# VH-VL binders against S-adenosyl-L-methionine-dependent tRNA 4-demethylwyosine synthase (TYW1): the designs that were tried, part 15

Target 1, 149 residues: S-adenosyl-L-methionine-dependent tRNA 4-demethylwyosine synthase (TYW1), of Arabidopsis thaliana (Mouse-ear cress) (q8rxn5r50to198)
Amino acid sequence: GKIFFISQTGTAKALAQRLHELCASNDIAFDIVDPHSYEPEDLPKETLVLFIASTWDGGKPPKNGEFLVNWLGESAEDFRVGSLLLSDCKFAVFGVGSRAYGESYNAVAKELSSRMIGLGGLEMIPVGEGDVDDGELDRAFQDWCDGVI
Short names: E, the ipSAE of ESMFold2; O, the ipSAE of ESMFold2 at other seeds; V2, 0.75 times the mean of E and O plus 0.25 times the DockQ between their complexes.

## First folded at step 4 (VH-VL)

Design q2 (from t7 with heavy chain L99I T107E; framework fv_tezepelumab; at its last look DockQ between E and O 0.06; V2 from the best seeds 0.00; counts 0 for: pae E 20.5 > 2, placed apart)
Fold by ESMFold2 at other seeds, look of step 5:
Structure q2 (fold): chain C 149 residues (1-149), chain A 122 residues (1-122), chain B 108 residues (1-108)
Amino acid sequence: as target 1 above (149 residues)
Amino acid sequence: QMQLVESGGGVVQPGRSLRLSCAASGFTFSSYGMHWVRQAPGKGLEWVAVISYDGSKKHYADSVKGRFTITRDNSKNTLNLQMNSLRAEDTAVYYCARIKYSGSYYEAFDIWGQGTMVTVSS
Amino acid sequence: SYVLTQPPSVSVAPGQTARITCGGNNIGSKNVHWYQQKPGQAPVLVVYDDSDRPSWIPERFSGSNSGNTATLTISRGEAGDEADYYCQVWDSSSDLVVFGGGTKLTVL
């Protein structure tokens, strides 16, 4: 499997490392992937994908994930691309956001989930919603991890 | 088994209307774009129209614009073609076809119906 | 609008290789799909995305696409391969589907 971190400040990357360690302790092998260096056309070949994604600047993805997120959005809106592009791919998404953004709270994570589903992906559990401002981010993340494993 | 079955063909006079239906089974219809393709007797395949999976986008061949309307009902797994102001040139077998997904941005038609014959004559 | 050009007919001796061409401006930048149609039957997809084959289609069917020409290749031609063959693309500039005019393959 693959764990993608989409992070500008490193919070989502640190959580991805925690998830990787938790999976390894349960004898589940994942690779941690920086989407900046990942070719999006390889995504249909993946069978199990986990996203840890932060939201910045009015709901926009951090730079390291911008190409992958945009590629998913363009693919999902193009009816020339079949709605089964990711039909063999199971996925889950955890968002790192702040309720101070109001309507943009975890917008990137919610967009990722919507686009993956629109391309045929199989969502394992509902989007995890982390809030960096409420002191409960670690608990929300752990609860989400428990649901994924 | 994935299946498409056309119905509603027949013989009609020029200037009249006809409605074709295509019933889908064996796959999640609401996830797929759909096309109508026709073939006049002894001639090649001619694309007619496309409708996106949610019905939000439609395109038509120039030969049918303004006369034909493609629609879908995802709750009934049905694709339709309303054909108004029919002409002799519309005489053809009409196929419905499903877009195949192939891991690229461009798509084939992997499931075809057996077609329904429309004859426009006096 | 975008145009695809196919030869109207191709003949091949049994056991020999048939090649059916599909010409179009910069067709190499498009994904080309090929259909076989036998008399009285609906079309059947034999090659998609230039060179991919559905799992039920024999490996004797293959495809290529570069420059201004896509080619369907049928090795070891058999009487059962006699059919009309159509190439097809999606033209993104017009949002239209385009078929070639068809090629009648005869095995003699």
Scores: ipSAE 0.000, ipTM 0.487, lowest interface PAE 20.2, mean pLDDT 84
Fold by ESMFold2, look of step 5:
Structure q2 (fold): chain C 149 residues (1-149), chain A 122 residues (1-122), chain B 108 residues (1-108)
Amino acid sequence: as target 1 above (149 residues)
Amino acid sequence: QMQLVESGGGVVQPGRSLRLSCAASGFTFSSYGMHWVRQAPGKGLEWVAVISYDGSKKHYADSVKGRFTITRDNSKNTLNLQMNSLRAEDTAVYYCARIKYSGSYYEAFDIWGQGTMVTVSS
Amino acid sequence: SYVLTQPPSVSVAPGQTARITCGGNNIGSKNVHWYQQKPGQAPVLVVYDDSDRPSWIPERFSGSNSGNTATLTISRGEAGDEADYYCQVWDSSSDLVVFGGGTKLTVL
């Protein structure tokens, strides 16, 4: 399986490392992937994908994840792409955001989930919603991890 | 499938008003900034106006400022352009367009409607 | 207000590389976006943030931006590339959107 981190400030990357360590302690092997160098057209070959994605003010994904996020959105809109493109792929998403952004709160994570589902992906658990401003990010992340594992 | 569909175009005399509507589907409309862009017959693209995802910020091209009003209704997934005091120079195809990614208006325009024609003539 | 200048037309032979320029004062400090528009159709985003491509746009389309010039490059030009091409920026001084005047690409 693969753990993608989409990180502006390194928070999502740090959480991805925690998840990787937790999975390893439970004998679940994952690769941590910087999506900058990942070929999105390989995604249909994946059977298990975990995303940890930050949302910045304005709803834009961090630079390292732009190509993958764009590819998912574009594929979901292309009527020539089968709606079952990712039908063999199970996934889960944890978002790192701030409620101060209003309706942009965790927008990247919610978009990722929507696009994966629209292409036939199986969402394992609801999108995890982390808030950097409420002091409960680590607890929200741990609860989400417990649901994934 | 993400889609934008404009409506409300037509032929109108100078000094009159028209209201354009843009219906959005297939994405979370309330998370995205929206634009109007127009194109006069045989001419290039001209930006008209932008509205932020929550409607709190609006900007207009100088050529329409004071005459056009951009609004949105997030409960109906619609973008609107109220065009008052129309002039011959406003004759164009009007496109609505989505800002790439949610909540931003500083990015590229990744989804465009098919356009609606507005003709202002005597 | 900020002005983007494009040549009105560019012609290339099939298989040759087309370069469409977008001139602006200090445009290298801005994110430049490029749109293709075929007759009777809405514009289509082909390059964004200077050099990034949507995944459905062929690799033959590329972009660069430095100094006072951004360039859209279309390698191995095909008849299907015939269109009008527009560059676009946000003018940070006014928070307004600016389009170039457009360039008609013909492939002979």
Scores: ipSAE 0.000, ipTM 0.484, lowest interface PAE 20.5, mean pLDDT 84
Fold by ESMFold2-Fast, scan of step 4:
Structure q2 (fold): chain C 149 residues (1-149), chain A 122 residues (1-122), chain B 108 residues (1-108)
Amino acid sequence: as target 1 above (149 residues)
Amino acid sequence: QMQLVESGGGVVQPGRSLRLSCAASGFTFSSYGMHWVRQAPGKGLEWVAVISYDGSKKHYADSVKGRFTITRDNSKNTLNLQMNSLRAEDTAVYYCARIKYSGSYYEAFDIWGQGTMVTVSS
Amino acid sequence: SYVLTQPPSVSVAPGQTARITCGGNNIGSKNVHWYQQKPGQAPVLVVYDDSDRPSWIPERFSGSNSGNTATLTISRGEAGDEADYYCQVWDSSSDLVVFGGGTKLTVL
């Protein structure tokens, strides 16, 4: 499987590393992937992907996730794409955001989930929502990890 | 077996309306974008319209924009084409067609209906 | 609008190779699909994505696409190959789906 981190300040990347270590301690192998170095056209070949995604700057993804998020959005609007594109892909998403951003709270994570479902992906558990400002981020993340593993 | 069966064609006077239907079977209809393609007697294939798998997006050939409306009912596995303000130039066999999965994109038509003839004349 | 150009007709002797061309500006950057249509019948997909075949189509049907010309090649031509052949591309800058004008293949 693959764990993708979409990160601006490093929080999502650090959580991806923690998830990877937790999986390894339970004898589950994953590769940590920076989406900037990944070909989105290979996504249909994946059977299991986990996303840990930050939302910043007006609900937009951090730079390393822009190409992947935009590709998913463009694919969802393309008449050449049906709901079978990602039908072999099981996935889950954890968002890293702040409620201080209001309507943009975890917008990238929610968009990833919506686009993955629309393209045929199977969501294993509901989107996890972490807030960097409420002192509960680690607990929200651990609850999400317990559902994924 | 995967099949598409058109119905609703006939002879109609200019300015009138017709509704074509296409019944799909043997595949997960709700997963595919669907198209209408027509062919005038003795002429080549001409693309008419497309609708996305969920019905949220539609596009039309310039020759039919504002007159034709493509719709689908995924609960009934049915594709429809409402044709208003018909012209002599709309006389053709109308085919419904499914897009083939060609890797990451669906660009070719792998399943075609038998066609239904629409004749616009007085 | 994007346009695809095909010869109106091509003839081939039985057992020989027929080549049907499809011309388009920079068509080599697009995926080309080919359809066979016999009188009174719906079109049948014979080649897709430039050179791939549906499993029920014989290997004597093949395709290529480079530069400004795509080609459908039918080796060992048979009487049953007589039909109209259409090339097709997807072009998001025009009406989305563009068909060539068609080529009538005669096996003499």
Scores: ipSAE 0.521, ipTM 0.800, lowest interface PAE 1.7, mean pLDDT 91
ESMFold2 (binder alone), look of step 5: mean pLDDT 92; pTM 0.945

Design q3 (from t7 with heavy chain S31Y, light chain L96Y; framework fv_tezepelumab)
Fold by ESMFold2-Fast, scan of step 4:
Structure q3 (fold): chain C 149 residues (1-149), chain A 122 residues (1-122), chain B 108 residues (1-108)
Amino acid sequence: as target 1 above (149 residues)
Amino acid sequence: QMQLVESGGGVVQPGRSLRLSCAASGFTFSYYGMHWVRQAPGKGLEWVAVISYDGSKKHYADSVKGRFTITRDNSKNTLNLQMNSLRAEDTAVYYCARLKYSGSYYTAFDIWGQGTMVTVSS
Amino acid sequence: SYVLTQPPSVSVAPGQTARITCGGNNIGSKNVHWYQQKPGQAPVLVVYDDSDRPSWIPERFSGSNSGNTATLTISRGEAGDEADYYCQVWDSSSDYVVFGGGTKLTVL
């Protein structure tokens, strides 16, 4: 499978590395992937994808995730693309954000989930939500990992 | 197994309206984009309209834009084409067709109906 | 608007290979699909995404697409292959779907 990190400050990337180690310790092979170096057109070939995504001010994705997130949005609205593009892809999303941003809280993670579902992807567990400001980020992440593994 | 059946064709005077229907069976209709394609007697295939799997997106050929409306009812597995302000050049066999998923994009039509004839004559 | 050009007719002797071309500006950058239509019948998809075949279509049917020309190749031509053949691409300029004008294949 693949673990994608969408990260500006490095928090989502660090969590992706922790998830990778947890999976490896359970004999599950995953590749950590920076979306900036990934061709989104290859996403339909994936059978298992995990996203760990932070949200920037205004609900925007960090730069390394912009192309992938925009590609998913454009694909969902393209008449050439039906509801089965990602039908062989199981996925889960964990968001890293702050509740101080109100309805923008984990907006990128929620958008990723919605777009993946809209393109036929199978969501394994509900979007996980971590708040960098409440001291419970590690607990929220561990709970999400337990649901994925 | 998988089938599309058109109905609603007939003879109509210029300026009048007709509504075509297409009944789908043997597959999960709500998963697929659907199209209307027409063919004038002795002529080639001409694309008419497309509707997305959920009905939220529609596109029309320039020749029918503003006159034809494509709709679908996923609860009834039915695709419709409302044809208003009909012209002699709209005379054709009208096919409904399913958009095939071919990898990255739905671009081919893998299931076609038998067609229904629309004749616009004075 | 984008235009696909096909020869109006092609003839092939029984057992020989027929080649039907589909010309379009930079068509090699697009995915080309091919349909067979017999008199009084609906079209049937025979080749999609340049070179793939539905499982029920014989391997005698193949396709290629490069530069400005896509080609449908029908090897070991049979009387049952007589039909009109249409190429098709997806283009968003004015009409989303573009069909070629069709090629009548005769096996004699």
Scores: ipSAE 0.000, ipTM 0.548, lowest interface PAE 12.4, mean pLDDT 85

Design q4 (from t7 with heavy chain S30R K57R, light chain L96W; framework fv_tezepelumab)
Fold by ESMFold2-Fast, scan of step 4:
Parts: sequence; C-alpha cells; structure tokens
Structure q4 (fold): chain C 149 residues (1-149), chain A 122 residues (1-122), chain B 108 residues (1-108)
Amino acid sequence: as target 1 above (149 residues)
Amino acid sequence: QMQLVESGGGVVQPGRSLRLSCAASGFTFRSYGMHWVRQAPGKGLEWVAVISYDGSRKHYADSVKGRFTITRDNSKNTLNLQMNSLRAEDTAVYYCARLKYSGSYYTAFDIWGQGTMVTVSS
Amino acid sequence: SYVLTQPPSVSVAPGQTARITCGGNNIGSKNVHWYQQKPGQAPVLVVYDDSDRPSWIPERFSGSNSGNTATLTISRGEAGDEADYYCQVWDSSSDWVVFGGGTKLTVL
C-alpha cells in the first residue's frame, strides 16, 4: 500500500512515518509517498492508499499535495473518467488541523475523502480528525490507526 | 448479463424528429459515461454524442450539433437521443455504448447494444 | 479535426499473423482501442488502452502504439477472425471520439 503525507509544518509527515512503523511492526508493507513526486494518473492502479493531510489557512492544501488534490477535483468533473475510476482502491484519510480555523477545520482531509468516494473509492473508516491545539492529536491519530490496521 | 437495448428507430421523412432510447441492465448505469455511435449502411463507425455519468456534461459531433440532444435518466437506467431536423445523411444504425472503466481517463467502449435502424427518406 | 488512417483491407492465410495499422499524428501519446465487427452485428471490443485485452478475447489478439502508428496484431489467424476492424482514440484537443475508417480482414 501507500501512505501519502500532505504537510506544511512536518506534522502530517511525522504521523505518516509513525503509521509506517506501526504497519511494519505488524508485518504490513507500506511506502511513504510525497504526492509532489507521485504521478496522480497512477492512483487508479493502487489497491490501498492512506492519506495524512494537513490544512493551510482558508482550507487550502499544503504545496506538496496541491497537484494531487486539484487532479482529484478535476477528475470528478471530467465526463471521460466516470464514477468508477478508483473502484479498486480502498482508502482512509486522517486530517491534521486546528478548530481555531472554524469551518476550514480539516477541510483538505474532508475534500480528499469526498473526492475519493465520488470517484468510486472504498472508504475503510470515516475521516479521522486531529486538532494540533487540543493536546489530543496523538490519541485521535492512534484511534484512527487502530481502525485501519 | 450486462446489456444495452436500443429502441425507437424507424423510417421518417426529412425535417422530422425521432427519439431513440437505450435500456441498460446488469450494471450500475449511473456510474458510467454513455455514448451514441452510428453507422451508415456499408460505411464505418461515426461517433455521435457523449454524456457524463451524472448527465452534467455533453458533447456532440459537428454533424449533429444543434439538432440532436443526448439525455439520461439514471433512475430508469435509460439513455436517450432526441434527433430533430433529420437529414438523409443521418440514415444509419444507431448504437448506444458504455464507456469502460479501465483506470484511464480515455477509456474504450466495452458494451454495445445491437443497434436500431434509422432511415430518413422521402 | 484529428484523423485516423487504416488500410482498407488486409489478407492473411490461416495460421499466419495479421497486422492492422492505425496511423495518426502523435498517436503514441493517445490510448488506442480496437473493435471487431462482423456483418450485421454490433462492434466488439478486442483491445483497449493500446495493449490490454478483455478477458473474453483470445491471447492471439495484441496491440502496440508508438510514434505515429498503432498496430493490432492477430496471431495464428482463423476464419472466425474475418471482420472489419476499427481503431479509436479520444481527441485530446477537442475531447471527441475519432474512429479509423476500418480494415476488412480476410483469412484465406
């Protein structure tokens, strides 16, 4: 499988590394992937992808995830794609954000989930939501990991 | 048991209208883009129109723009082609076809109906 | 508009390999699909995405696509392979579907 990190400050990347180690300790092989170095056109070939995504001010994705997020949005609007593009792809999303940003809280993670579902992806568990400001980020992340492992 | 069945063809005079229907069964119709392709007697395949899985986007061949309208009803698993201002050159067998999901943006037509004959003559 | 060029006919003896070409400007950058049509019947998809086959199509059918030419290859030709064959692409610049003119394959 693949773990994608969409990260502004490194928090999502650190959590992706932690998830990778947890999977490896359970004899499950995942590759940690920077979306900036990934060809989104290869996403339909994936059978299992995990996203750990942070949200910038205004609900925008960090730069390393911008192309992938935009590609998913454009694919959802493209008549040539159909709604089964990702039908062989199981996925789950964990968001890293702050409730101090109000309605933008984990907007990128929610957008990823919605677009993956719209393109036929199978969501394994509901979007996980971590708040960097509440002291419960690690707890929320561990709960999400327990759901996907 | 995936199947497409066309209906509505017939003989019609120039300038009149016909409505073709295509009934889908055996697959989740609302998840696929759909096409109409025609073939004049003894000639090759000619693309006519496409409609997205949700009906929001449509494209037409230049020869039919402004005259033909493609629609779909996902609740009834039905694709339609309204053909107005028919011309002799529109005489052809009309096939409906499903856009295959293959993990590519530009996929093939994997399921075809048997076609319905439209003859435009005076 | 984008044009695909096919030879009108190709003839092979039984057991020989038939090669049907589909020419187009930079066609190697596009996904090419191939359809078989027998008289009075609907087209049947035989090769998609340049070289992939539906599960019901024999391994004798294969495809390639590079530069300005895509090719449908039918090895060990059989009488049942006689049909018209059409190549097809999406025209990226106009998002339209383009078919080649068709090639009649004769196995005699």
Scores: ipSAE 0.006, ipTM 0.571, lowest interface PAE 10.5, mean pLDDT 86

Design q5 (from t7 with heavy chain K100R S104W T107D; framework fv_tezepelumab)
Fold by ESMFold2-Fast, scan of step 4:
Structure q5 (fold): chain C 149 residues (1-149), chain A 122 residues (1-122), chain B 108 residues (1-108)
Amino acid sequence: as target 1 above (149 residues)
Amino acid sequence: QMQLVESGGGVVQPGRSLRLSCAASGFTFSSYGMHWVRQAPGKGLEWVAVISYDGSKKHYADSVKGRFTITRDNSKNTLNLQMNSLRAEDTAVYYCARLRYSGWYYDAFDIWGQGTMVTVSS
Amino acid sequence: SYVLTQPPSVSVAPGQTARITCGGNNIGSKNVHWYQQKPGQAPVLVVYDDSDRPSWIPERFSGSNSGNTATLTISRGEAGDEADYYCQVWDSSSDLVVFGGGTKLTVL
């Protein structure tokens, strides 16, 4: 399986590394993937993907994830693409954000989940949401990991 | 149909013990953290305890720490609350509740049982 | 311990908008969930994560959360909306689930 990190300040990347270590300690093989170096057209070949995604100011994805997020949006809105593109793909999403941004709180993670579902992906657990400003990020992440592993 | 059914409530004297059970059906019980929430007659909701999906993590409200023990049996889809050293202020309807997400923390409670009444009186 | 403050009662005329507040120190930094409880019944989730709504709950129910106040808004009030409403947050400093004291909504 693959663990994608969409990260501006490194928080989502650090959490992806921690998740990878937890998976490895349970003999589960995952690759940590920077979406910038990944071809989104290969996503339908994946059977298990985990996303740890931060949301930048204005609800936009960090630069390393923008191509993947935009590709998913375009594919989900394309009437020629059925709701079965990702039917073989199980996934889960954890968002890293701040409630200080209001309506944009974890918008990227929520968008990823919605687009993956719209393309036929099977959501293993609902979107996890962490807030970098409330002192709860590590516990929210641990809770999400417990649901995934 | 996703459902939670509590049992084990009743009348008990102060200082004694009572064990509540909650039977889950219609969802994968072993994937969800579970909680107990109580409500005294005519009063508001008060959180009691939580247990993680695998039973390894537990937390308790300060009012029940050291007296109550939360456990689960995933093979039987059951949640339990062992209530020791009961006090008059423990009198309440006890609800078991599931988190919306499969974790055990920060989520909203989307499924609730109908509750079981515990009355602690002499 | 963290405390959530709700008004004990709110009344609204049929068809009008009810607003139920939930006050807490820096509550805008927390996820706020709202539950409806009718007499003799278990609570029902109506709003979660400040402003999201379960798909089976009418769009008349909405929420907001900023600063020290979260608000549940029920537009076009109906007799069937009469209930007690509870806000709820997680408090990391004590690892507790905290509920507000509840607000009785009367539609008259």
Scores: ipSAE 0.005, ipTM 0.494, lowest interface PAE 16.3, mean pLDDT 84

Design q6 (from t7 with heavy chain L99V K100G S102K Y106W T107E, light chain N31Y; framework fv_tezepelumab)
Fold by ESMFold2-Fast, scan of step 4:
Structure q6 (fold): chain C 149 residues (1-149), chain A 122 residues (1-122), chain B 108 residues (1-108)
Amino acid sequence: as target 1 above (149 residues)
Amino acid sequence: QMQLVESGGGVVQPGRSLRLSCAASGFTFSSYGMHWVRQAPGKGLEWVAVISYDGSKKHYADSVKGRFTITRDNSKNTLNLQMNSLRAEDTAVYYCARVGYKGSYWEAFDIWGQGTMVTVSS
Amino acid sequence: SYVLTQPPSVSVAPGQTARITCGGNNIGSKYVHWYQQKPGQAPVLVVYDDSDRPSWIPERFSGSNSGNTATLTISRGEAGDEADYYCQVWDSSSDLVVFGGGTKLTVL
């Protein structure tokens, strides 16, 4: 399996490392992946992917995730691409954001979930939502982790 | 057409209070975060405060924390800034601004009001 | 706090290309937005997300952002481009919104 982090300030990357350690403690092997160094065309070959995605800087994906997020959006709207492209892929998404921007709150995480479902992916649990401003980020993240492992 | 119109500016003595309002029209006000940005005469733009779409979350620039309060009334499409304990350095044109664009998730200010002048002097 | 540095002024001859820079530590890892402000008027968004342009802005406005420098490029400069230009980022590790000090563009 793969854990993708889409991170500007390092929060999503740190959470990805914590998730990796939790999984290893339960004998589950994952690779931590920077989407910038990943070829999206390989995504249909994956059977389990976890996303930890920040929307905090700009309401758009941080630069390391921009190509992957755009690729998923294009593929989901492209009538030449089958709706079952990711049918062998189980996934889950945790968002890191701030409610200060309303409509943009965890927008990248919600977009990732919507696009993965649109391409036939199987969502293991609903999108997790963490708010860096409410003092409950760690609790929200742990609750989400307990749901996926 | 989308518009923001500020009001409530004026001349006020140091230590007193003033309340600014911003009337929004032409878009779904309750769906957007809103900001106040100010500009002192002959100076650059300075961010002041933000309020979330539902009014539950607020953030302030360090220079105004504890003195200014940002609020909104979604039923009246109105943004407000209550300014207490005003100082000479608060003298500026105050702009209300919307962040984001329908169908886009960017942190830029796409709609600005024309501004209202606040002068703090004795 | 995070700081954006702009040159105070830039001059360009009519029909030539103006370049206005915005310096910041690792600014290439952030999204940069640009505003035009004419005397007595509110700012107008001219470039967002480093290089995207609002539909109401002419194609001669463009942007780039890499490393420690973002740049607003105005091709075929004309008198109507004379204004102050401000760059802006969102920085969640310090003040939420940071503006550059502004650059006065003169078309001579």
Scores: ipSAE 0.000, ipTM 0.521, lowest interface PAE 14.7, mean pLDDT 85

Design q7 (from t7 with heavy chain K100T S102G G103S S104K T107S, light chain K30Y N31S D49Y; framework fv_tezepelumab)
Fold by ESMFold2-Fast, scan of step 4:
Structure q7 (fold): chain C 149 residues (1-149), chain A 122 residues (1-122), chain B 108 residues (1-108)
Amino acid sequence: as target 1 above (149 residues)
Amino acid sequence: QMQLVESGGGVVQPGRSLRLSCAASGFTFSSYGMHWVRQAPGKGLEWVAVISYDGSKKHYADSVKGRFTITRDNSKNTLNLQMNSLRAEDTAVYYCARLTYGSKYYSAFDIWGQGTMVTVSS
Amino acid sequence: SYVLTQPPSVSVAPGQTARITCGGNNIGSYSVHWYQQKPGQAPVLVVYYDSDRPSWIPERFSGSNSGNTATLTISRGEAGDEADYYCQVWDSSSDLVVFGGGTKLTVL
């Protein structure tokens, strides 16, 4: 499997590294992947992907995830792919955001989940939502990890 | 073994109609998008039409829009191409081909039939 | 409309490397697939997603794609490699599926 991090300040990347270590300690092999260095056309070849995604002001993805997020949006409207492009792909998404952003709270994580489902992806657990400002981010993340592992 | 077998080709006069069929076997037909691709004698490959796994999405090459209709019957593992208002320029071998979803062959035509010849002449 | 340009013919000596190009504006941003077609036969997929190959296709077949040119490379050419080769991309701004004009490979 693959763990993708979409990160501006490094919080999502640090969580991805922690998830990788948790998986390794349970003899589960994952590769940590920067979406900026990943070819989105290879996504249909994946059987298991985990996303840890932060959201910028205005509900936009950090630069390293921008191409992947936009590609998923374009693919959802593409008649070439039908609704089964990602039918062999199991996935889960954890969002890193702040409730201070209001309507944009974890917008990127929610967008990723919606687009993956729309392209036939199999969501393993509901989108996890972490808030960097509420003092409960680590618990939210651990709860999500327990659901996915 | 995965196989596609076309039928329905023949000689037809301009302005007439012809229906091609493609019988699929050896794979779960209802899980895959399907295409028609043609090749005029001595010429290259030209894409004609695509249909999604469930028949809900269809696209056609500009040269055949409004004249050709792609359909499928998943209960019979059959792909069809209804060709109306045929023109001399439609003379070609017509291939059906599978588009693979959910595998590393996404967007490539990995299984092809042997083709059926359509000749439009008067 | 999007156009893919291939040389009409390429010759290679037995045991040498053949290179067949597929030119297209910004083709490096597309996924390129390659097909081999022998006389009287249906096309056969030999390279997909720029550089991947079906497991039963010999490792002599490889591909690359960057900028404005994709390339199919056939090393250690054999008489059995004589065929027409077609590149193909998806382009939703044109008809959808675009094929190159084809390249006849001759092994002399």
Scores: ipSAE 0.007, ipTM 0.506, lowest interface PAE 9.7, mean pLDDT 85

